# Ledger of designs, part 240: VH-VL binders against b7kms5

Target 1, 80 residues: b7kms5
Amino acid sequence: DTFETVRNTIRIESEVDESLRQLCHEERITKETWLEAAYLYLCEKPEELAQVIQLAQERLSQRKAIADYKRAKTMQERFL
Short names: E, the ipSAE of ESMFold2; O, the ipSAE of OpenDDE; V2, 0.75 times the mean of E and O plus 0.25 times the DockQ between their complexes.

## First folded at step 13 (VH-VL)

Design xa24 (framework fv_maftivimab)
Fold by ESMFold2-Fast, scan of step 13:
Structure xa24 (fold): chain C 80 residues (1-80), chain A 121 residues (1-121), chain B 106 residues (1-106)
Amino acid sequence: as target 1 above (80 residues)
Amino acid sequence: EVQLVESGGGLVQPGGSLRLSCAASGFTFDDYGMNWVRQAPGKGLEWVSTINWDSGSTYYADSVKGRFTISRDNSKNTLYLQMNSLRAEDTAVYYCAKDIFRFDSWDLDYWGQGTMVTVSS
Amino acid sequence: DIQMTQSPSSLSASVGDRVTITCRASQSISDYLNWYQQKPGKAPKLLIYAASSLQSGVPSRFSGSGSGTDFTLTISSLQPEDFATYYCQQSYSFYTFGQGTRLEIK
């Protein structure tokens, strides 16, 4: 029940990462603490949490479609 | 714990067919893409085929395209590879391997122990 | 498709040595590179993903670095259990493995 952490490796869109890095630099916070604070804040706001989940589902669908497109394009090039 | 167990390998004549199975346990099978990777005796690793979590997309290496068919049965937590028109060059240990739930990359975390396929007259 | 070339194809080293294996991609793959260890008669085991991230349970003597086209795997102090063949794999577009580097204990 003291300060214990886990290490995670994630991939996020580069444009989002660049924007978040600039925000963290300007406000003198870290990406880790911003993520923790954002999640904790939203857990107390069920209406806002639901909206964030909806956006996450939309982004997930977009990333999946892009991945499927890239895979199909690679296979088409190999057909040559 | 994650476990992948391959079966169905054996000796087969050129032009013959063989069906490999991979039984998965220890994770939610229908959340992950699955793969077949082979290794010829004394040689390196060669990716063979990939299937996404819902069977909606399948992909094949040029060397097996038109001859092999990857499939899965999510109700049985089992991955399959149907191999037709087998050639001597298909002789290898075949591994099934699990994707790390990544939409824009192709990473493998867990592998089975492999099953030997020998194509010889 | 993206070609992966490893160097050297084989090397001999003594316990305690620092060992470096390199991997080169035919085009930029950012940090989409994994390293695997394969011991004789066994399946490959993931050591490092995303070029530099150590897989859980892998000893800290293993490290990876690089981006774009040039990557390295380093073992800071070789142990007897590290005798194995090491493979790099690009994860940027499908799966392409390097030809492997056989590490032999002197």
Scores: ipSAE 0.013, ipTM 0.704, lowest interface PAE 7.5, mean pLDDT 87

Design xa25 (framework fv_maftivimab)
Fold by ESMFold2-Fast, scan of step 13:
Structure xa25 (fold): chain C 80 residues (1-80), chain A 121 residues (1-121), chain B 106 residues (1-106)
Amino acid sequence: as target 1 above (80 residues)
Amino acid sequence: EVQLVESGGGLVQPGGSLRLSCAASGFTFDDYGMNWVRQAPGKGLEWVSTINWDSGSTYYADSVKGRFTISRDNSKNTLYLQMNSLRAEDTAVYYCAKDIFRFDSWTFDYWGQGTMVTVSS
Amino acid sequence: DIQMTQSPSSLSASVGDRVTITCRASQSISDYLNWYQQKPGKAPKLLIYAASSLQSGVPSRFSGSGSGTDFTLTISSLQPEDFATYYCQQSYSFYTFGQGTRLEIK
């Protein structure tokens, strides 16, 4: 018998990915099972879930700002 | 549902000016960047301009820089394109498009119906 | 400036055919590539983002692949409503569209 699963592709910061890979290797788990467990754990902890969502919103805002900065720099270099 | 409705197109002589508007509904307007994209008759798509959610950053294609100005009024959920010093090659259907940030980039997830700008003597 | 070239510029096909459209970037754009569909007299519609991710509401017969400089849009079994012009767009450095591929009834 098999589980019904979906394949997801995600993009995360290199430093975070390296840290997560080390953790998974040391604990003998996979990134897939870690993600499932982390989400399920947080769904039962509404205050902790809210803190994670706040961090996610901050990180998203930062990535947008970095992308905007790269756009501005590209425009400046192009028209120097 | 997301809707973008454009207006302000028309016939104008070379050297003239037009202001285009795009009325947005069905989403939180001040959370998203907005874009203008044009298409000359029988030709392909050309990106014209981008404005961030807070008007803090604006970007323009080389072909329109110094002549066009993108702006927005978040209190009215409206995007604008002020077009000055119009040239025959600016003749096109002008689309407004909402962006969304995914995978460290922006894609245009919703588009308006377009408004036709004809620059001719 | 990043140039986007589509191939072919036009193609004729029949309902039920497998159709492939190619897009090439003048430099590496990783997976920052979007595909749009435009029907005559209508605005473009987003089909695929990040080279291979299907936009919500788009039929599963559409798929995208590729990374770097070479990208492909595939329609596995062409339907009557799929006759349209298709555009790729790089979002790595602002926005450049390909010239479009017009899909016509054979």
Scores: ipSAE 0.338, ipTM 0.834, lowest interface PAE 3.2, mean pLDDT 91

Design xa26 (framework fv_maftivimab)
Fold by ESMFold2-Fast, scan of step 13:
Structure xa26 (fold): chain C 80 residues (1-80), chain A 121 residues (1-121), chain B 106 residues (1-106)
Amino acid sequence: as target 1 above (80 residues)
Amino acid sequence: EVQLVESGGGLVQPGGSLRLSCAASGFTFDDYGMNWVRQAPGKGLEWVSTINWDSGSTYYADSVKGRFTISRDNSKNTLYLQMNSLRAEDTAVYYCAKDIFRFDSWTMDYWGQGTMVTVSS
Amino acid sequence: DIQMTQSPSSLSASVGDRVTITCRASQSISDYLNWYQQKPGKAPKLLIYAASSLQSGVPSRFSGSGSGTDFTLTISSLQPEDFATYYCQQSYSFYTFGQGTRLEIK
């Protein structure tokens, strides 16, 4: 039904959040509606969707690598 | 449907060895790190070991370093824990647990049923 | 060797009560804190990750808060199925668990 919604919490890079917030303010839309529109649009554009997924995978891999590095460093410091 | 099934537990004498297995299904095993966590009877949870998705890094709790070895076979979707020089204080239910990366942090989102390891005479 | 200490070790409450469990880290762990629920004879179940994010399928009466060294798990209106042992876990430097808080029916 049209009134069925789910509440989500997301964590994104501060720089990206600032840029997105400015865009939403200037265009008079919300982050929620931008996310819905972007996803729906990309679902109709398989070539663009694939590129976005690739970028997302790269960003996720980088975040994991940074987190793993921090874990390893902290473990080493336990024996310092 | 994610499933983790531990096996290999049993009764062993102090100084003995055991090898635990954890069979994974319902997810792409080689994309995720895996953990072993134990719980002594009536006691709390204790992290034992973590292995990265590609076996490139392994980490251990101080209480098991040098005695336990975590490993995985991605072709068989199976996680292992080789336990050597077992002590009475190693008596516990051993759980395998899937690592998941969310919000730039790690957590254990799925757990197996556990397998009991008893170290006694 | 980050130590996690939970308070209280045990708590008695009635259905409908608001209950609070606290967890303290021996050093700052930012928001790298998870909460698990364990019922007798069962494996732990993830409730909350990153200090305040609710795991899918977990009732909204559960909430987490805190950062740095002090963290709180709150159950806003206790239900019969909530009587269990609750564990906090730091994931800043791999994993250490708190000793657990046993929530018992009054």
Scores: ipSAE 0.268, ipTM 0.816, lowest interface PAE 4.1, mean pLDDT 90

Design xa27 (framework fv_maftivimab)
Fold by ESMFold2-Fast, scan of step 13:
Structure xa27 (fold): chain C 80 residues (1-80), chain A 121 residues (1-121), chain B 106 residues (1-106)
Amino acid sequence: as target 1 above (80 residues)
Amino acid sequence: EVQLVESGGGLVQPGGSLRLSCAASGFTFDDYGMNWVRQAPGKGLEWVSTINWDSGSTYYADSVKGRFTISRDNSKNTLYLQMNSLRAEDTAVYYCAKDTFRFDSWTLDYWGQGTMVTVSS
Amino acid sequence: DIQMTQSPSSLSASVGDRVTITCRASQSISDYLNWYQQKPGKAPKLLIYAASSLQSGVPSRFSGSGSGTDFTLTISSLQPEDFATYYCQQSYSFYTFGQGTRLEIK
């Protein structure tokens, strides 16, 4: 009768992680159960889910742009 | 199922030119960067070139800079490598590989079967 | 360019053995390191990304560790299908591969 679980390693921006940790501490929940609840809640709300996906896509694009700039810059600096 | 299929390899003389193609399927081609990686007979892997998803950025290994041009046609799901001024040292199997972004890092998650380029008299 | 050096260049082992392969970067690359497996006549296959993350579909006997300049690939219990050449690759400044480590049947 218990749930089967998997262990995930995720990389979260530090300021977001700190804010989430504070919320979880104050509400006496864990970040893994908050993540499950947030996902399940949004799956029942298509318009809100679409908005969250858009924000996620924007954040991912920004991270890619920063990482791409960083690797290009390190390559160029070889010849300075 | 992700598939990458290279073509266009063959025998060319030093100083010659050759154009390689890579046909992609099973993923949204225009959302991902693409790479060419080569391997000389009996030797290790050498990164050749990278192109961004929108063709906005291209990058080359120093050994091919000025001679090779990477390009893509997103309407045809096809990656290209135009190779000019070929040298014996360019003899290798050429692989196309899909670039992917995970954990704020880049990796080559899928590769084609490769196409053999031989530069010889 | 960032130089990647693998050790050893070749290694002989038996099925069931624990095998370790090391990779050293000429400068700090944080955890921007990938491991690939290549079998004769085949294209490379991604095993591990971001130094320690297992690619989907890769058996759990494969693991990676390290950060900065020193990295290790471990196969906890070698299987017949694991005899291959293994490459590390830095992705900090595009891509540079190590020379490869050839894993052979003892």
Scores: ipSAE 0.238, ipTM 0.815, lowest interface PAE 4.8, mean pLDDT 90

Design xa28 (framework fv_maftivimab)
Fold by ESMFold2-Fast, scan of step 13:
Structure xa28 (fold): chain C 80 residues (1-80), chain A 121 residues (1-121), chain B 106 residues (1-106)
Amino acid sequence: as target 1 above (80 residues)
Amino acid sequence: EVQLVESGGGLVQPGGSLRLSCAASGFTFDDYGMNWVRQAPGKGLEWVSTINWDSGSTYYADSVKGRFTISRDNSKNTLYLQMNSLRAEDTAVYYCAKDLFRFDSWTLDYWGQGTMVTVSS
Amino acid sequence: DIQMTQSPSSLSASVGDRVTITCRASQSISDYLNWYQQKPGKAPKLLIYAASSLQSGVPSRFSGSGSGTDFTLTISSLQPEDFATYYCQQSYSFYTFGQGTRLEIK
């Protein structure tokens, strides 16, 4: 088997990573193959895909707020 | 494949201006902070400026504050550095560099090839 | 501004040697420390982030350790392609790079 792959560097919530890591360990699969399978599966189910996208948008909004807060806090600490 | 291509460097007289561009491809540009880092001939790396993913925050090294302006156009996947009141000590190769994580700054994973800025009389 | 000091400034070593480069921060930066490799005429390449996390595609002979103010980059068995300058960088408050360590192969 030959696959052409690309490198991705992504940051996910620690609790989600822990849960996914346990699932992958128990099912004897890798995180990258789970991600590929999940995406391909959802592409066949437009209504479920839309719900996942909504959740992703909500999580993205939260992450942006947290990142901005951490940035501001780091800048403040620089001058203290 | 992530690619960053700088342009706009050249020879300029002290007090002059240059605008650098960095064309980005191979990633979701509007999800990542972008950076300018420079290196004077034979010297080490010096951070110049950072802009977050939505242009909501910009940061500058003390040596360039008030003279340089970082900006980005997310619709064109392009990063810019407007350099005014150039000094001989601004002579360097200027690299654009991408943040490693989405919506989280301070670690650089991909760098462009660099563009040379020479400030000389 | 947080100051970063590397030691040594230059080092000569033979293929197969274990090489250690040290980086010190002027104040505690927790584990917000990255290492980069730069070959002559090329842009820097990320080797290690968060003090000890190996970047994808980087050979396992590279490792990082440390926290607070003292950090080390180790190459367990030096290869010819490792001729380069190595930079540490703090990511705790903006970016500050060390002055670099130039590695020459004897």
Scores: ipSAE 0.000, ipTM 0.630, lowest interface PAE 14.8, mean pLDDT 87

Design xa29 (framework fv_maftivimab; at its last look DockQ between E and O 0.74; V2 from the best seeds 0.00; counts 0 for: pae E 2.6 > 2)
Fold by ESMFold2-Fast, scan of step 13:
Structure xa29 (fold): chain C 80 residues (1-80), chain A 121 residues (1-121), chain B 106 residues (1-106)
Amino acid sequence: as target 1 above (80 residues)
Amino acid sequence: EVQLVESGGGLVQPGGSLRLSCAASGFTFDDYGMNWVRQAPGKGLEWVSTINWDSGSTYYADSVKGRFTISRDNSKNTLYLQMNSLRAEDTAVYYCAKDVFRFDSWTLDYWGQGTMVTVSS
Amino acid sequence: DIQMTQSPSSLSASVGDRVTITCRASQSISDYLNWYQQKPGKAPKLLIYAASSLQSGVPSRFSGSGSGTDFTLTISSLQPEDFATYYCQQSYSFYTFGQGTRLEIK
């Protein structure tokens, strides 16, 4: 057998995780195999892959902004 | 490969000024926040300052607030630290450090070799 | 600001030993805790981020654990290249470092 795997850890939005858990349970698949299948499918659909990448970039920007606001607020509270 | 190279350190008198530079290569500079961290001889690490990728936010340790200014020039892939009103306790090796955003937080993933600043009369 | 206290300040160990270093935050920082290794005359190197995630290229003998205020760095089987100073760092409110733990040859 030629399957070689790597272990990855990810943090995702809790509502997305809940939805994905439900899907995996209903379809009797794992999060690992769903992720592999989704990526492989999108690699054969360049226009759809581009849309997913754009959404990912937007979500990343939002998370960075939220984290930056949180740390800035924590520093400001030291002087109040 | 990621490389950060600091320069501009040297000997300066108390009350003097000095400007440090950090030349970055091997990554898209304007996608990442940058930091200055210092270490006094034989002592531990002390965070000095942070600047966001777009220069929209800057932050300082209380010990340097009002005296130091962090800035960057994304067109030159260079980070700066302008140090004014220097004191003997500012004597340290100054490291440039790149952040990376992982798990909704920032971590300093790559560091430069450091540049020595000595404040003495 | 958030104070980080490491223990011990120094320890002596032999190659093959299991080594444990602890770090305590003055307030809860969730899992926003990083570990760095520094060798004399060199810049620090990232080992662990988010309390327990191993940085790419770091040997699997290094592991981190903890959340809230109490954190641990473990080296399961000490190697000669591991003798260094180790620092914890909180990233919950920018950055404060512990005072460092110097790991020395017994």
Scores: ipSAE 0.494, ipTM 0.871, lowest interface PAE 2.2, mean pLDDT 91
Fold by OpenDDE, second read of step 14:
Structure xa29 (fold): chain C 80 residues (1-80), chain A 121 residues (1-121), chain B 106 residues (1-106)
Amino acid sequence: as target 1 above (80 residues)
Amino acid sequence: EVQLVESGGGLVQPGGSLRLSCAASGFTFDDYGMNWVRQAPGKGLEWVSTINWDSGSTYYADSVKGRFTISRDNSKNTLYLQMNSLRAEDTAVYYCAKDVFRFDSWTLDYWGQGTMVTVSS
Amino acid sequence: DIQMTQSPSSLSASVGDRVTITCRASQSISDYLNWYQQKPGKAPKLLIYAASSLQSGVPSRFSGSGSGTDFTLTISSLQPEDFATYYCQQSYSFYTFGQGTRLEIK
């Protein structure tokens, strides 16, 4: 590559990851270039960007709730 | 910029009470869980208590359970730690720290500079 | 409770040295393991999260590895500013810290 890249680690929900992998395979692209392209596209689409942000916020809230439940449950199990 | 500033530390006799405060700024306070972590002089770090972001559920280390109470006032962006029945072993610098969600778990990215609590007769 | 045990408790090294600190959990914590650096009179600073992810702004000479119960923090080439105390922390069930590793200049 002729441009500088940054290594990132991400954790994606399993069903979404599988679907994305399949799409990337079919379209002969990578998850990395998909993410880059999707972000750049959305940067030029303020309405669509707002919709994606809202969806991302909802998903984040769900993940946080699950994490809070898990650590609480783990603590409770100490007394069982 | 995220800022956390602890206050309320001081000298107190065994059996006494003290309330610590942590003033938060630079982020949406009510969206995040908050924590107290303490460090006795020359010793390691010890998690004390957590208050969640959603329901305000509270959790405590066994060493302080029944004596300490964590709470928050979202309208003031302030975290509190009410410490009752204080013991000599509670002597420590008390830090407040913000929960940060990553990879389906939590980290403590942001800390205050701490407030010193000394329990001595 | 989940106990965290670090090794060694103290370590003397020289600038340029490769340093390794280990941390063991009393039970599996998946990759919910964080590493902190603390200097005297300062609050801890997050270095590594999720066992191997480097916190933003942390030099690349720091790295973490491991999963389950055994974890490692590595400093590939020790710099003068790296002499400090390091703590591992599980975030599987709220928080528990290791006893710390004091890294001193030889």
Scores: ipSAE 0.728, ipTM 0.913, lowest interface PAE 0.7, mean pLDDT 95
Fold by ESMFold2, look of step 16:
Structure xa29 (fold): chain C 80 residues (1-80), chain A 121 residues (1-121), chain B 106 residues (1-106)
Amino acid sequence: as target 1 above (80 residues)
Amino acid sequence: EVQLVESGGGLVQPGGSLRLSCAASGFTFDDYGMNWVRQAPGKGLEWVSTINWDSGSTYYADSVKGRFTISRDNSKNTLYLQMNSLRAEDTAVYYCAKDVFRFDSWTLDYWGQGTMVTVSS
Amino acid sequence: DIQMTQSPSSLSASVGDRVTITCRASQSISDYLNWYQQKPGKAPKLLIYAASSLQSGVPSRFSGSGSGTDFTLTISSLQPEDFATYYCQQSYSFYTFGQGTRLEIK
């Protein structure tokens, strides 16, 4: 009757989170059930899963590159 | 399990040189940046240098710029610190630490046990 | 250069106490703040990253909070194994550590 669950934290870009929050509100679901459903759905669809993974890889790479640039720029600027 | 093992420390005279090594295991070494952090006896922690994963870009604290060179050999899972023109104030335990990006931030999630460098006459 | 100032430099407490250590950055570092524990003769151990995220394997009695310039590390109920030196560390511009807070018995 109940699922075993784990408690985790995640960080979502604020505009994406706001959009997801609105969707979940309108559809009467929670973020966690949406995330679980999205993953379970994609498990059955290899081509769609691959596209989602590609987008996720691109977003991670962009976040990391921006963060790396910012820390390098900040160090550089302290000498200007 | 992640392991970082430093070596190459010892006693050296002012103006001398040493090369430190850090052997890494338990993770995919070339996916992560690596750092050296030092701690003088009885003192706090001081970041020394970072080497990135992708570009191999290197960065140094002002206190060591021009004297220390960080490098890595990804085929041997080994991080290095070449220390030249050593001074008494470089006396410290030198730690290697794994640089990780998560939650849009950087952290040193695993550290080695350290190797002691003593610079004295 | 980003200076990190910890308060207090030393703190005496008893087992079971709630302990709060503060860290102030000389400029905003958003939530790019880590906390480490170091016991004598040992390497530092990561406790908290991104100001408030608990590192895997760290007891839940540890928590972090803050953003911008002011950050806190809290131990909700001090245990014997928690007596150590604690460092905050900014990760906004590579790394700068606070001077440390030595948490002592009694």
Scores: ipSAE 0.343, ipTM 0.811, lowest interface PAE 2.6, mean pLDDT 90
ESMFold2 (binder alone), look of step 16: mean pLDDT 92; pTM 0.934
OpenDDE, look of step 16: ipSAE 0.719; ipTM 0.912

Design xa3 (framework fv_maftivimab)
Fold by ESMFold2-Fast, scan of step 13:
Order: C-alpha cells, then sequence, then structure tokens
Structure xa3 (fold): chain C 80 residues (1-80), chain A 121 residues (1-121), chain B 106 residues (1-106)
C-alpha cells in the first residue's frame, strides 16, 4: 500500500501559522502530517472533537465579522 | 443542487421602475449573502449590489446608489432588486448570485440564468 | 474602485493547445482573485478562487497563479467545451471584473 494524497490550500491566521511552523520545525514534522494526526486523534475523542468544532465555528464567525467590518469601512471611505 | 431563478425583467421607458426577483432553492438561503451582477449586451460583468444573510448590511455600486434597492425575504427564499429612475445604460441581463465565505473573502459560487432588462423609448 | 484589466481581449486557439489569459489589478489585491467561465447565453461559472484554488468539479487542466497585481489563468490542453469567455474578478474590495477574454476556435 502507498498513501494516495490530494493537494489542499488553506489560509490561517498568521500568528497561528508562525506558531505551527515553529512547532513543526522543532519536532521534525510537516504541516501536512500534523494536520492529519490532529484530525485522526480528535476523531477518536468525541468530547474533544465537539470542543474543537465549537472553537472553529467561533473563529469562522469572527473572521466573517472582521471581513464585514472592512466592507463597511470601504463603503464609508468612498464618500469622504 | 443549488438553483437561482431570476424573473421580473422586461422593457421599460427611461425614468421608469422595475422589480426583479430571484427564487433560491437547494441551500439554506438565510445562511448566505446574495448579490446582483449585470451584463450589458456585448459587454462584461458589473457588480450591482450585495445583501448580507440577515439583511443587516446592503452595499451598492456607485452607478446605482440611490436608485436601486436590494432586499430579501428569507421566509420565501427570495432576493429582490427594486430599480427606480432607470436609464438607458441600465440595459443589461441581471444575474443573482450566491456568495460563499472562503479565505477571508466572499466569492460568487452559484449564479442564476439571468433576466433581461431593456431601458429604451 | 479597483480596476481589473485582462489580456488579450480575444484569443484564437485549437483543441490541444496550451492557453494563457492574464489579469492585472490597479492595486495589490493579495490573492483575492477569482476566475469565471461564461458560455454564450449562460450564466458565469466559478472556475478558480483565491487565485489558485480549483473549484470542485472543474477539470484539472485549468489552473491559476499570481498574487498582488498580476494573475494568470492557464488551460493546459484545450478541449472543445472550453471555448467561452473568461473573466477575472477581485474580491478584495467587493467585486470588480475584468472586461473578459473571448476564447475562439481557430
Amino acid sequence: as target 1 above (80 residues)
Amino acid sequence: EVQLVESGGGLVQPGGSLRLSCAASGFTFDDYGMNWVRQAPGKGLEWVSTIKWDSGSTYYADSVKGRFTISRDNSKNTLYLQMNSLRAEDTAVYYCAKDIFRFDSWTLDYWGQGTMVTVSS
Amino acid sequence: DIQMTQSPSSLSASVGDRVTITCRASQSISDYLNWYQQKPGKAPKLLIYAASSLQSGVPSRFSGSGSGTDFTLTISSLQPEDFATYYCQQSYSFYTFGQGTRLEIK
């Protein structure tokens, strides 16, 4: 057997990316394998998975709010 | 599957009014922002207006600001565009388009078939 | 407003050709650029979002690249169904579209 892979692109918060990049460097792992391991681990722990999903939903909502704020600000600046 | 069906287009005289509708199905309508994009005959695409999922924010292109009003009825899964003080340069096919939030921005991922608005005397 | 300019306005090609279409923004838009395909009489279809991410269901012969102000859409081996008009669109500050590139059979 060999691993069959897909290429994905993700955008994450720069501070999180910096922290994760340093962790991967120090532990000699890659972002790809860390992401796989984290997901697989959480799938075996329903209560922890639920907490992660809640955090993800909150972070998504926050990003949408920030993007919406930027749109509103852009509209205001057009009429200055 | 996602479906968006526009209606309400037609021939109107300059200075007239017209109301467009967009009937949505196949997704949770009240979770997504909606948009109107137009295309004049033989020309490119021009964004017209955006409305947030909860109607809390509306935005307009400068060319239509003060003349057009975007609205939605989430109970009917329907998007509207009220067009007043129409001008010849408003002649276009009007598309409704659903947005989706990806990579900290909104992308127009599904579009309706369009409805033709012709403004002439 | 952010202006988007496409090159060329029209392009003639044959099935099997590699085709490239370019798009330039009047200011930096990072990677907030999308590509759409529009066939005559039809609504636009999303092909690529965030400059280089392929929309689900779109053939792998389509690819996008670029960041900042200069972007490219590539079709590696043109198929008969690919003859259409292609539009770039910035989503950095609402939406503005390029003028379109009409891809025609040679």
Scores: ipSAE 0.392, ipTM 0.849, lowest interface PAE 2.8, mean pLDDT 91

Design xa30 (framework fv_maftivimab)
Fold by ESMFold2-Fast, scan of step 13:
Parts: C-alpha cells; structure tokens; sequence
Structure xa30 (fold): chain C 80 residues (1-80), chain A 121 residues (1-121), chain B 106 residues (1-106)
C-alpha cells in the first residue's frame, strides 16, 4: 500500500498483446508497471513522446476506419 | 468546450425543402463522423443519417433515403442536411450529434440543442 | 436490422430509490450499447458507453451492465435531477434506439 492505484480496462490488438506479454514474461515485469515506466520515460524525451503520440493517432484512425467499414457492410446487407 | 449549434429549421409546406446546418467547434471536426437524429413531438429518438469524416460514405434511414442528403464542409466545420419532398411525418426536432470512438465502440458523445422542423400547411 | 426493446415504458419512483431499466437487442451486439438521458425540452446526454463505461462528469450512482442481448441501466439512489426519459442505443450497426423509459416522480 505504498502507492494509491486506480483500475483501468483497456482493449488492445491481439498481436501487440502477445508481444507485450512475452516481453513482460521474459523481463519479469507486469503490463501495469511497463505502462507506467514507458509513460514516465517518454515524458523525459519530448521528441520521442511526439513520435509515440503520432503513432497512437494513426492507430486510432485506422481502428475507426475499420469499424466504420464493418458497420457500413452490415447496413448494406440489410437491403439484401 | 465542444459545441454543436443547429440552424435552418422552420415551418414548411408538404413537398417543400429545407436545409439544416450544424456549426461545430471545440474539436477536430474532420477526424469524426457526424449524425442527424430526429425526434417527433412526444415521441422517441430516430437516427436519420451518418456521414464519415472525409465524406466518403453516407448512410440514411429507410424513411428518408432518396429525399434527404447529408453533407459536410470540413473547411467551415459545418454539417448539413438537405431535406427535399418533405412530409408531415418529417415534423420533428433535428439534432446534430458527434460520433465518438472508445473501446472499439461508437457513441454519440455530444449533441446540439436541436432545430424544429414543422411540415404543415 | 437490429431492434431494441426497452422496458418498462414508464415507472414512478421516489428520491433515494434504486431504479433499474432493461434493454434487449434482437441479436447479439457484444458490448456495443449506449445509454442516454433526456430531460424535457433538452437534447439527449450520453451517460454510459460500451455497455458499462461511465461518461466523464456523470455521477457514480449511474451504472450499466450486460453483454450480448440483455442490458441494464441502474440508478443506485435516485436524485431529484434524475427524473427524465432514458434511452438505450445499439452501435453495432449504426444506431437503433429503444422506445425510451420515462422516469416519473411518485
């Protein structure tokens, strides 16, 4: 009870989850501590932080596009 | 603050036309899909139309398909609904609503105040 | 298309009561279910998204649960400002709303 914590639920890509899980197993760390360490480290590296934010924005746009395509396909099939 | 402000509603005769506008501010407009949702007096909510962020896809409820056209001008942060061949049953408050994407799920996270369209002689 | 059946159509309750509203989809929609609150003369306001995630700024007395076809909105201790109409909405294939549940003062 050294730290006060909050619980968060996240959904990530299966391939990314597999890779991160393997890394955590090999290094003997948890997803929670990896996320904390990654964020804290990047906050000290503004150029790298900006690159990560750009990648995150690109990944979000891709997910939106895929989800939009799927809902469009479902709507089209409704008229068949 | 995210704001959506509708305008263009009014009284119109059956068979007439109206164009609704929705002015958006407080977010990156061209990153999100936009929607029109209507509500007849004393009735529930009915989705009318959706346009994606780049205008590449538009979708309509069966009740308005062929009569209504959704469009957007990303340079002006404005959403439009062109309504033609209006009928008495199109009488409703028309809301502009913003798409939001979280947990791979779509929601309508912000709504405008609505604009009243009355189709009557 | 996906039909949303909401129950009850209306209910009367007192301040402090626990209120439960149910929503059923005609087919599985996973957790692609949202809840909205609408007060007379106002636009709807998002309460809950992805079946159980509370929108920022919404009081913790509101909660959602369910997956697949059956969903529930719960208000643990009703407050005066909660008297409104509540709508569920599927986002799996565009947007279909339930008919609404009007929550009235008893």
Amino acid sequence: as target 1 above (80 residues)
Amino acid sequence: EVQLVESGGGLVQPGGSLRLSCAASGFTFDDYGMNWVRQAPGKGLEWVSTINWDSGSTYYADSVKGRFTISRDNSKNTLYLQMNSLRAEDTAVYYCAKDSFRFDSWTLDYWGQGTMVTVSS
Amino acid sequence: DIQMTQSPSSLSASVGDRVTITCRASQSISDYLNWYQQKPGKAPKLLIYAASSLQSGVPSRFSGSGSGTDFTLTISSLQPEDFATYYCQQSYSFYTFGQGTRLEIK
Scores: ipSAE 0.067, ipTM 0.765, lowest interface PAE 5.6, mean pLDDT 89

